# Ledger of designs, part 4: VHH binders against Glyceraldehyde dehydrogenase medium chain (cutB)

Target 1, 281 residues: Glyceraldehyde dehydrogenase medium chain (cutB), of Sulfolobus acidocaldarius (q4j6m6)
Amino acid sequence: MYPPEFSYVRAESLQEALKFLEGNDNTRPLAGGQSLIPMLKLRVLSPDYILDINRLNELNYVKTSLNGVSIGALTRYHDILSNDIVKSKVPLMHHATRTIGDMQVRNMGTIGGAISNADPASDMPVVLTALNATIILSSASGSRSVKALDFFKGPFTTDTNKGELVTQIEVPVLDGYKTVYKKVVRRAGDYALASVALAIKLKGNEIEDIKLAYGGVHDKPFRAMEVEKNVIGKKLNDDLVKDIASKVSSQINPPSDHRGSSWYRREVVKVLTMKAFKEVA

## First folded at step 1 (VHH)

Design e2 (framework vhh_etentamig_d1)
Fold by ESMFold2-Fast, scan of step 1:
Structure e2 (fold): chain B 281 residues (1-281), chain A 123 residues (1-123)
Amino acid sequence: as target 1 above (281 residues)
Amino acid sequence: EVQLLESGGGLVQPGGSLRLSCAASGFTFSSYAMSWVRQAPGKGPEWVSGISGSGGSTYYADSVKGRFTISRDNSKNTLYLQMNSLRAEDTAVYYCAKDSYDILTGYEYFDYRGQGTLVTVSS
């Protein structure tokens, strides 16, 4: 057997995990991994420790409260997808979760993982940005809360401090909103070339409130706050939707990478915007 | 549980060709992107090539682009690497890897790789 290039440590409790992170720099938390064989890609980053937190079932839950839904960071996508509270109270998250990977990815994947990594093309950061969800960060010395709009700082960059773990996400319940999640990928289950999360509250055909966020098209999830502010009070029609699509396309700064060019992502955003609004009209 | 069995390595002269195979079992092969990763003596691992689950997209490291071709046969659960115009610098143990990611951290890793197959390019 090939010897590991890192030390493997398994936490038996959240307190043990947080204390370990506080005392040991260059530690990579791991959840969802099945192999005890060294992870080849991690050797390039030269972590000293892999901290396995898969046993922390205290972080695997969905609970409702008067003002929202609390989701533990280790709650798996499969459990989110099949959860009636999420389906009824946070349909935007339910819709987005259906687009994530295949069944095996959903069985192993957790909500905390996607937001901790902060990949601009990842689905959950876009959903949380649209909802402006609250993220709970825990350390050995205590916990703190940060809004999703303030949490994602840039590509793979979050507000997480040394010794902290994302332990819970608190999502507001949006009564009376219609929600849509759409993305363009090269293949089903892939990370998005571009994605859109829309939550809209209509009074007749007039926009009472709107939340509009995009993934894959900026250095972090893009919340179209200027567009949102400018369309509240207007009547939803095809001309307005085309205007929204054009304005968002001009405001984003999409990367060019092996998945797609900057120009292509700008055009895809227009199409996704049109499709999302047609679904709520 | 996941099994990956690499084969096809051996001694070859510079300019020669080899075809590597990887027989996969224990998971839904067509649902995962697959990669070839190599490790030369005394060096760290180097990603060589990748292929999407459906086989429609392929990717190559600059060092092998134009010389190596990755392919897969989902009906046989087999991954291939056709290596042409081999150079001494291609000498390495070649590993078949299932592409995966740790959802909690979002970090991608190569998982369920097998024992590897040695390729030696020498005269």
Scores: ipSAE 0.000, ipTM 0.183, lowest interface PAE 12.5, mean pLDDT 80

Design e3 (framework vhh_etentamig_d1)
Fold by ESMFold2-Fast, scan of step 1:
Structure e3 (fold): chain B 281 residues (1-281), chain A 124 residues (1-124)
Amino acid sequence: as target 1 above (281 residues)
Amino acid sequence: EVQLLESGGGLVQPGGSLRLSCAASGFTFSDYAMSWVRQAPGKGPEWVSGISGSGDSTYYADSVKGRFTISRDNSKNTLYLQMNSLRAEDTAVYYCARETYDYVWGSYEDFDYRGQGTLVTVSS
């Protein structure tokens, strides 16, 4: 087999990276440790160029903003986990980040990489979908904003256009919400069979607002918007939680693979949903 | 049906050696990059090593560089991990994993398929 050819280019600034993406089709952005995994994928995907953006420290930040919390695309999982703003203002993201890999994975992985890859089983896309976070896409000609609900199009497929790079995520601060992130694995160390991100605001025992998203159970993160709409104004009790679990289970389209059958994933979603709601009662 | 079956784990003294094997079936082995991923007790998964489909390129996590060697035999559909100078911190369940197409940033969750694992215990 004749291996694909590509050229390696290293950007020293965001402006250099964006100008390169504008002028050069079939370019794959790359960040992290320059390890074999990205290189092997690049051989399979046959890009003309790999654009190393690892030096773009200007994209490694967490700060408060008018729109909530702004997180640069090159912010590492370890930095997110250690960040007091995320822990205090976005506890859902903090809790989810604790479930991601070990120190090596957290030191190598970035939030922008996770969302650009758009793996249906990945934790961050589920969190951003629950929060309906805003994703900033930058190009040499300017930037645009896309909501997470519109950004993830399918497995490994996003709203990113030619010449664009994910540069920032803007996450709303949900004051007065209780949040839960849970995932189930079939065996220790396995990929998540299913995950749930829940943010709920209660007025007494009545649901004032709710955000409910799932990972691993659809071709992209699944936001249970019909269920959310139908339960606002209802009293939170065991019967309602069972009804929510059953309705979500019927609305998802889970894969059937060696990690779990479609039938089993539907049952796991019911149990996972009930466990998540138990933590906010 | 894609299957990966790890073997070769066991109990070993610090400074000792083990060789792990992974038997692959259900796909054209030589067309896929392969990796070893481990999960230590109470920790999340850690990528350990990777090898290209042809075997021409190998990479290692800093924690294992100089001690571990990844290799493959495409005629036998088998992946190997030679582990030397083992330390207590190498204690983990080791999994072999098939690489996915859309892993540009790298994470354990981005692997396409992995096996049931083999336990390596490095005792004091």
Scores: ipSAE 0.000, ipTM 0.120, lowest interface PAE 16.1, mean pLDDT 80

Design e4 (framework vhh_etentamig_d1)
Fold by ESMFold2-Fast, scan of step 1:
Structure e4 (fold): chain B 281 residues (1-281), chain A 123 residues (1-123)
Amino acid sequence: as target 1 above (281 residues)
Amino acid sequence: EVQLLESGGGLVQPGGSLRLSCAASGFTFSSYEMSWVRQAPGKGPEWVSGISYSGGSTYYADSVKGRFTISRDNSKNTLYLQMNSLRAEDTAVYYCARGEYTFEGSTYEFDYRGQGTLVTVSS
């Protein structure tokens, strides 16, 4: 088979991109990288159109507010990593971004591209799930917001409707929380075998609030909500952490592939959980 | 002037192995993602494998995963593809390509490719 013919379209404004998506089925948005022409497809049926949105500089920003940080969908990982607002107000995201690939990957990848792709092993979806961030979806007729917990539906599957683009992510600022991001990879920078994002608020050694999410170990980022509810009010100690690790390991549904078996990933989750809690103690 | 020169193709029996090389010149090799693309007789091009500019991240098409290994030597400006457990369906001209890749594996683009090296898997 020759790669099926498609038309390449470059949007000059967000409004132009949204109108194009509304009027043209089987359109793939292209974000990330700096390239002249998309040349090849993998493992998906041919789009009729590739819509290049890389020039929409209006979607490349980080803005602060009293209760949160707004990040444009085309903001590069490199820009997130070097941004003082993210570093000071959303340290979980800063720490996670440090674990992403090499410099080339961070210079080319965008936060909106990551969440729109919804790879279960991707770092940013896990962070957004732990923080229960708000995702803004825009269309020619207007915008709507979806919480991260409702946005990721499964592998490479999101709440995005026909004609919509992810345009902004709104991340809450969590005062008084300690945060940790950890992942296990075969090599530094690779897709995670398993990852954990933890945000915890302590009164002395007692858990006042907790947010616990995992990547690479379910068909979408896994938020351990049952575990969270059961540990609020308990004192943080080694026995509790072991119990948390065991319960999460039993609730996930990890894949089995050449990188690791489902059994191995369940064991990795236990180790990652214990390491994450050790850093917040 | 960007140049990519493939070598290492040939005739091999099913189950055999081959190692392809691509010598790059005319650009800073260590600053670019690189890929292998193949084209079987009578068919269109198929992306096979990609590698980050540092070599820290590698990606594979499902058809070759577990059998092929991509690597690079930035000190020698050379890209490699180790092909094991070869099948008749792997018969194709293999091209070295300079391309951009996203970590999420969602897109890639090529701006240059070599002239190719023929791999024939047959008894």
Scores: ipSAE 0.000, ipTM 0.123, lowest interface PAE 16.5, mean pLDDT 80

Design e5 (framework vhh_etentamig_d1)
Fold by ESMFold2-Fast, scan of step 1:
Structure e5 (fold): chain B 281 residues (1-281), chain A 124 residues (1-124)
Amino acid sequence: as target 1 above (281 residues)
Amino acid sequence: EVQLLESGGGLVQPGGSLRLSCAASGFTFSSYAMSWVRQAPGKGPEWVSGISGSGGSTYYADSVKGRFTISRDNSKNTLYLQMNSLRAEDTAVYYCAKDTYEVYSGSETYFDYRGQGTLVTVSS
């Protein structure tokens, strides 16, 4: 016999799922396939219940609003990749999604699953951190909004409170920005050894605005806010790019694991930073 | 046909190390999370470690955390378990297991056991 056992519960509506979460403390929502959330992790966490929310079609959508794009938490990576709204209005997300796994991973994986899991090496949390997207958390008593910069607290740790579920992501449309997503992996389609998401708005050769985020190199997605603040108004040139790369490399706190050492990740970040800026020059 | 072939077990002294391998075939290896599960004589199976399809997430039982490292090479369809600081309590047959997409309450069907297992004996 496997220890511990858990009970499986399938929700037929969002309201049913939220009421179940409110009344049952040790419950893990399950969205997407085991490719994102291994069944063994659920056993290690010893939940009393697994709450299957895959039937909640009301959470599978991509739609435009006046100044943004709303994405339901159960929207699959495959659907994001093939969606014309995402491709045209959020090219950073489109490019990042293209780098995720293979067809099976993209068919099973959901954006809400990636966000709720909060793996520091995952692609979507980095994209949302660069865009400072809004994450909608719903409970039986109502909903609240949290910016991505405040949502990811650490490895596998989010701002989600007891009884809450990630139901929607609201992504701003960045008019006039050039965007780049790059990552270094040991194997194609793998989680990043290091990744970079760049959104930059130029006025001639001068940086009008910039958003710069990294994955795999800190305990959560790293937004280089001090670097961003210090380079607005400066002319984009090779010397500035080298300075940015050096400053980011010094500010991150990368792990050492079988994929790469802390030292190697710092060097990889320098190279990725220079390549990303060359793409937008 | 799913096939899992474990290797690398043997007799080792307490404090020693072993590296287990699992060669997988018959499915798209990179699309599935993989696990190591062990079973000591007269006991039920115990989950040891798990790894996501991409290798980006790894998980460990408290009894092995800090001593064992799970990894995979998707280009070779191979799963690994590096076992360090081995204890007598680690003595078991170790199985490579493929995870499933369906969850069944009160069932042992969470793992697709296709392997023969490899015996690890930790003894002086």
Scores: ipSAE 0.000, ipTM 0.144, lowest interface PAE 15.5, mean pLDDT 79

Design e6 (framework vhh_etentamig_d1)
Fold by ESMFold2-Fast, scan of step 1:
Structure e6 (fold): chain B 281 residues (1-281), chain A 125 residues (1-125)
Amino acid sequence: as target 1 above (281 residues)
Amino acid sequence: EVQLLESGGGLVQPGGSLRLSCAASGFTFDSYAMSWVRQAPGKGPEWVSGISGSGGSTYYADSVKGRFTISRDNSKNTLYLQMNSLRAEDTAVYYCARGSTYSDTGELEFYFDYRGQGTLVTVSS
């Protein structure tokens, strides 16, 4: 037999959910995923409570706000992909979302789930790192804001504290920037071997501002901040792009195993970087 | 139907090595990230290591970093965990788990939609 190892609780409001998380240790939120219940039956997980937050429609939204674009944590990839605000005001996120899985994955996956999981090869963490988006963490005692650069701590590791829930992501609107998202995968929709998110603002052919982040090649999304600082004010040309590619390739800390070397992954990053810049030229 | 079958566990002395294998079937193996998860007696499950579908990215819990190496052979639908410099605290049932992009808001360990029956690793003198 398969006896239940948890009590099921369904939240009807965000405040109810947050109060429950504060008062009940070893509670696991459930939001639209189909994987959690089978894992409980397989005895991989032993929570005392499952907190079903699927009914919190207040966390499923995309809206323009004073801080840019506000996206609720329970917003599905499918809804992000089809959203005109995201497409027009955050094209980098629109481009990245198009590369995620297939229709089934996009119907199930939420942006809050993606960032809470913090897989270093995941697309959304790379986008949020490039934009240095703000992540809102809510608890029964209040909410706090964390920048994406401070939120992702390592593989599957975030700044989320006990009793907290990711409730909103606030992404800045980058007026006048050209944006590119690219990744190398074995099969379309797979986790990236390497990915790049580029947002660049040009004054003529001179770099006024640049945001450059990579996924799959470090223990968390890698923001090439030193390269960014050193190329502002320079003219964008083929020689500069080659120099950027080489410098980024040398600064990443790619995983290494008997089947794949750090050298190979550094070469992939060079090619990926050059392709991204080709699209903004 | 998804099936994951672990092997390679056993009794080993501290400082020794073991190589775990996981044979996967019933899905397109190279399209999924895979993980190793362990559960020590009297403790909850602990994520140990993860690998991307292509094998291009590998990640480790701090407790095993530098000692364990995760790898995969997509031509054989097989996941591996090479365990070196084993310690008594590594004693656990080790599970092969399929990672999923159907992540929910919340805890890391709960994004695995399938796991095998496990293989026991005992590190003792």
Scores: ipSAE 0.000, ipTM 0.170, lowest interface PAE 14.0, mean pLDDT 79

Design e7 (framework vhh_etentamig_d1)
Fold by ESMFold2-Fast, scan of step 1:
Structure e7 (fold): chain B 281 residues (1-281), chain A 122 residues (1-122)
Amino acid sequence: as target 1 above (281 residues)
Amino acid sequence: EVQLLESGGGLVQPGGSLRLSCAASGFTFSSYAMSWVRQAPGKGPEWVSGISGSGGSTYYADSVKGRFTISRDNSKNTLYLQMNSLRAEDTAVYYCAKGDTLYSLEEAFDYRGQGTLVTVSS
């Protein structure tokens, strides 16, 4: 048997990339520097073309917008980590980005590449799910928007239609929220065995609003919406946190693999939940 | 079906070196990325290093970068890990793994070898 066979095409502009996607079915866009992912998935997906979009510098930006903060899909993790707008207005994303990979991963990896790949253990999909960010999908015929909660459909499966490319992420600014990102990894910078993203707004000790999402513990990022709705209006205390941890642990469906068993991931989620809430107390 | 057989472990002093080997069978070796994963006593498994199917790209955990070198010989269906400047914290059972564990979950990743024990003793 032979290695995966495909034609390599490099786009020099967004317009060129979108036109190519419109006219060429079975094309896989490549953003970031992850050569191993295409090789593993190409045996299953059998694309005719790899469309290299890494040179689309027009998609590398961070801007303030009416919808919050707009981040171009090809913005590198290093640029996100170094960006004062992200640090001040989206601290959850800033904290999560610090946990991603090593220098090579941060210099090569893009936010759009991460969300388009939709690995259940990836950091950025969890952050965007917690914030319920808006994902902009562009095609030769126009653009549409999808909320992160609706975008991730399952492992390596997204709401992206034929001919579409993720071009921008719009992240709401959460004024008055405390945010925490925690993960358990086998090694610093690795994909999470389990992760938690928490954004909480307190009025005194009472929960006014809460956003709680987990990675590595379901077939896609898990947003604990039932738990969220049931704890709004309650006072934040140790008993409530233990109850939250227990309920989340019962609702997830974590895999068993070399990183950890399903049972272990359920226990890790309890510990991560308790640690996240202690940081906001 | 997929078979992975690790060898080359043993007892070494801190600062010493070992070369691990993994003999692979039951799949088209050159078509898959391969990884080394280790499990220290009383701890869960952790990813150590990965290599592309062609051998052209290599990746390392921060804890081993500069000390370990991953390589492969596709004509022999064999994966290697050269371990230099060994430390007590490198003590673990080392497993050969089919797939890129840095980016993909177990459905694209499989490790069924018995592992090879590396003990670094001061």
Scores: ipSAE 0.000, ipTM 0.118, lowest interface PAE 16.2, mean pLDDT 79

Design e8 (framework vhh_etentamig_d1)
Fold by ESMFold2-Fast, scan of step 1:
Structure e8 (fold): chain B 281 residues (1-281), chain A 124 residues (1-124)
Amino acid sequence: as target 1 above (281 residues)
Amino acid sequence: EVQLLESGGGLVQPGGSLRLSCAASGFTFSDYYMSWVRQAPGKGPEWVSGISGSGGSTYYADSVKGRFTISRDNSKNTLYLQMNSLRAEDTAVYYCAREDTSGWYELPYYFDYRGQGTLVTVSS
């Protein structure tokens, strides 16, 4: 069957959506919409129910706080790209969003959709892993918080439990950091063959703090925690950058697929790492 | 914990048959859509077949329709893929996958759990 048989349910409120998810197994939330027919045709893994959450405008927002920025799960890439709060307070996310697809992809894609899908090559999970952002999961019984480092468990695998929906992402504001996002793709706007997200705080030439994450090169976004720990307090120079690139390349576990071999991805990571650090020097 | 264990792969001649099995544990098997997904050498993952929790609905990719049959035995927590008239193009690692009912529609290959895979090689 193309498209497969399913029951379509539209939620008018967040509470209605959460109650439905709690009471009905094999339910897939749907946001966006222009991809509905292609997605159902390609997947044919239709659940018993499609829960349309596109009307939940209460989940489309960007809000500031003294400690960070809160982004609703239904906030579209287009809105993130054009948002002055994200541009000024979360430049890493702004830069990454500019690399996502074309105008059609950005007009329909949502931040919550990206993280719920948890594609290892997706841009937003890498950004959230570098920032160790907080993901809010809501259910009919209440909400809980999970750090991005604990949320992404593997390819297409997250910490989401039955009856839960990603409703908000809370992103820390990194005062005094320089940030860089870079990726290599086969075609412009495609998912990354390999990507890097860097946030670095320098005291003169010395690394005061660093956050370094990669996409497309492991079963989930890879945070280079050991490298980060070992370079704090060191002077940023070409020799250190080359050492970082080599160490990261040896620690990742990249796939081999039609986009590139494991060996090629390791080499790409070295080049991306060196390019990212040159941009912050 | 959720576990999926595939078996039944191997080397087979073109035109031959294989039956893959997936043993599931750690969840209520009959509540979930189950799928077979494959990844050929040098290629990305391709969805192959899916089956509803009750077994009442089955779905196939056009590339395998008429040759492959998906089935399940909920009393044994086991998913099956009967593969007939195998072609060189069917050579791939085959994965058993449980579809996440809480995720959003994004990509055709989204699922919350998958097994380690079983290699099928169709060669003369």
Scores: ipSAE 0.006, ipTM 0.217, lowest interface PAE 10.0, mean pLDDT 81

Design e9 (framework vhh_etentamig_d1)
Fold by ESMFold2-Fast, scan of step 1:
Structure e9 (fold): chain B 281 residues (1-281), chain A 123 residues (1-123)
Amino acid sequence: as target 1 above (281 residues)
Amino acid sequence: EVQLLESGGGLVQPGGSLRLSCAASGFTFSSYWMSWVRQAPGKGPEWVSGISGSGDSTYYADSVKGRFTISRDNSKNTLYLQMNSLRAEDTAVYYCAKDLEGSYWDTGAFDYRGQGTLVTVSS
């Protein structure tokens, strides 16, 4: 039995799901585990329809592609963690996925669900922001691509238009980069109080390229693009790392909630930044 | 640190009753939806029942509706599940569940802790 505030619809194919989304504006996709908890939360958000897409097995895959690695939106965290292509070609994503929840969470959670939800503290959006991955949005009339930097607009807010569904993520392969993912949590496997994703390419001790993103410390995953631009060509040393930590800490706008205070998150960012850089030196 | 400690399970005859309890600590209990989730031998987890932070709204899986009652005492940080008219199919480990932070609509993930409590319905 379903509450009278919404109607539940199950899609049997991707085309059926996309056609339904085209005709019904206040529709929320349900992609995760086989539980009623998301449905209860969606009712609080007052959708007219819940569209169950869990049966769309065509969206559960990992494969090499022209642009790097292609991951279907319904691919579960457990499948990403156990996948040799992700482990060898996208070690940042492999490492981050290993920090997500426990076996229960990884068996139920999907990559598409995580990015469509767009929680600022979620691990996967931070990784995709650091890599500036490409997100494929499909509709009944066709598909379009959006870079992760343009996809996440704010807390629980994405570039998804009416009638669109996230169907694929394309992740670039970064040759010659060292990558690090670190986070501070109250309990192992929880969403981060603060997190950092670092991908860095060094020429000797000089920074040739750098990608630096943070979770839990802004209204969306924070890519420290100004800091990145200003440190390319500089020698990596303790003084530079301290300067980076201070600059990032001043540029973020962390929330203060039951998970942690704004002050605490700013201090944690400094420590995480220094720890991440130690691991690549 | 978030902790959830389940108790009250045991062996019971078909048609019998049990009351499960979950002692919660490390978070503002009254601010969160709480659920009971069960896992039968060799099966995946099944959501059983949920209750709003205030206790004003309760929800049940069709398999238990009319037989189980979820409740909470926010002054004691305790969640309860009253199970009546128990059937062999109710045999499972029962877990107290708090929603995973930030995974509010697509993932259906649980932030539960502890060993659960075993309920065996057998003649």
Scores: ipSAE 0.011, ipTM 0.170, lowest interface PAE 9.3, mean pLDDT 80

Design j1 (framework vhh_5j56_2)
Fold by ESMFold2-Fast, scan of step 1:
Structure j1 (fold): chain B 281 residues (1-281), chain A 128 residues (1-128)
Amino acid sequence: as target 1 above (281 residues)
Amino acid sequence: QVQLVESGGGLVQPGGSLRLSCVASGFTFSGTDYYAIGWFRQAPGKEREGLSSISSSYGGSTSYSDSVKGRFTISRDNAKNTVYLQMNSLKPEDTAVYYCAADEYDFWSGYSSEYDYWGQGTQVTVSS
């Protein structure tokens, strides 16, 4: 199958793009990579217009802010990977970006495209969910902010309203945390796809704070908030890590399909969790 | 229209090598969206067997069946929209028609669907 028929429009400024989105229903923005092409080929999306925003260089940046790091929606994975601010202040994002595709894939993809697509197995939504980053949505009438925990609503479904465009992501800097990103990729015989993002703050061996999120094992990135609440104040040891792995495994809702059973995905999450904690020990 | 065109098949002696190519049109490998391109084969009187796959998501993951692991290598050239299968240490039992197939993400489940697009096939014969 080829993509359905649509009209192509290219914006020369953010203001032009936002006015076009406001005035033209059933318009899909194209940000960096070809994130809309699979959805169009599957006939899930039949837009009247594709709005090309790749010329909006004002949305390609990484800047420090008082409380964190601001990343423009058109910033490409390659630029995130090579950026010293991300590497030093958001190492979780740096490590996750390093696992995305080959050089060609990273040169085409943008952070805003990944966020807007909201693939439950995608790396960036998991990272942003772990950090509970702030997503800035802009329209012709103004901007609003949404936390990542509230932004991802389900598979390929976000909090974006008519006329809105993801323009910026604001990522908090977690001082004193150790961070880990791990993932299991698809293999012959339908091995499960899963990822984990861990940010942990320790005082000696005691867990002062923890953020734990998973990809590929729920209908959207899964933040293990009940597990997080229950382990703060406990001493980190092998028995606790095994308990965390078992509890997370029981709380996720992984699909069972031709690629892997629900049981297999739950077992993969246990191993992935134990490996992530081993790296921070 | 999505089309896949294979090339590179032929006759080779046991222990020899061949490189198969699969050129895609109406479907691009550039970008970060999920796609999977796989190689399959079918020997006379047998069902199609999956051999190897490569995807754009999840870091460009690759997979191999046990029958070819260590002997075959899958790779891609996104600029040429081409996937390759390098076949080394070929055996008589590798004789088959080899097919290139493309699988698009079933986004409701969050996992790849059954392969939707198939090439015409290319014959590989391993014989002394």
Scores: ipSAE 0.000, ipTM 0.113, lowest interface PAE 18.5, mean pLDDT 78

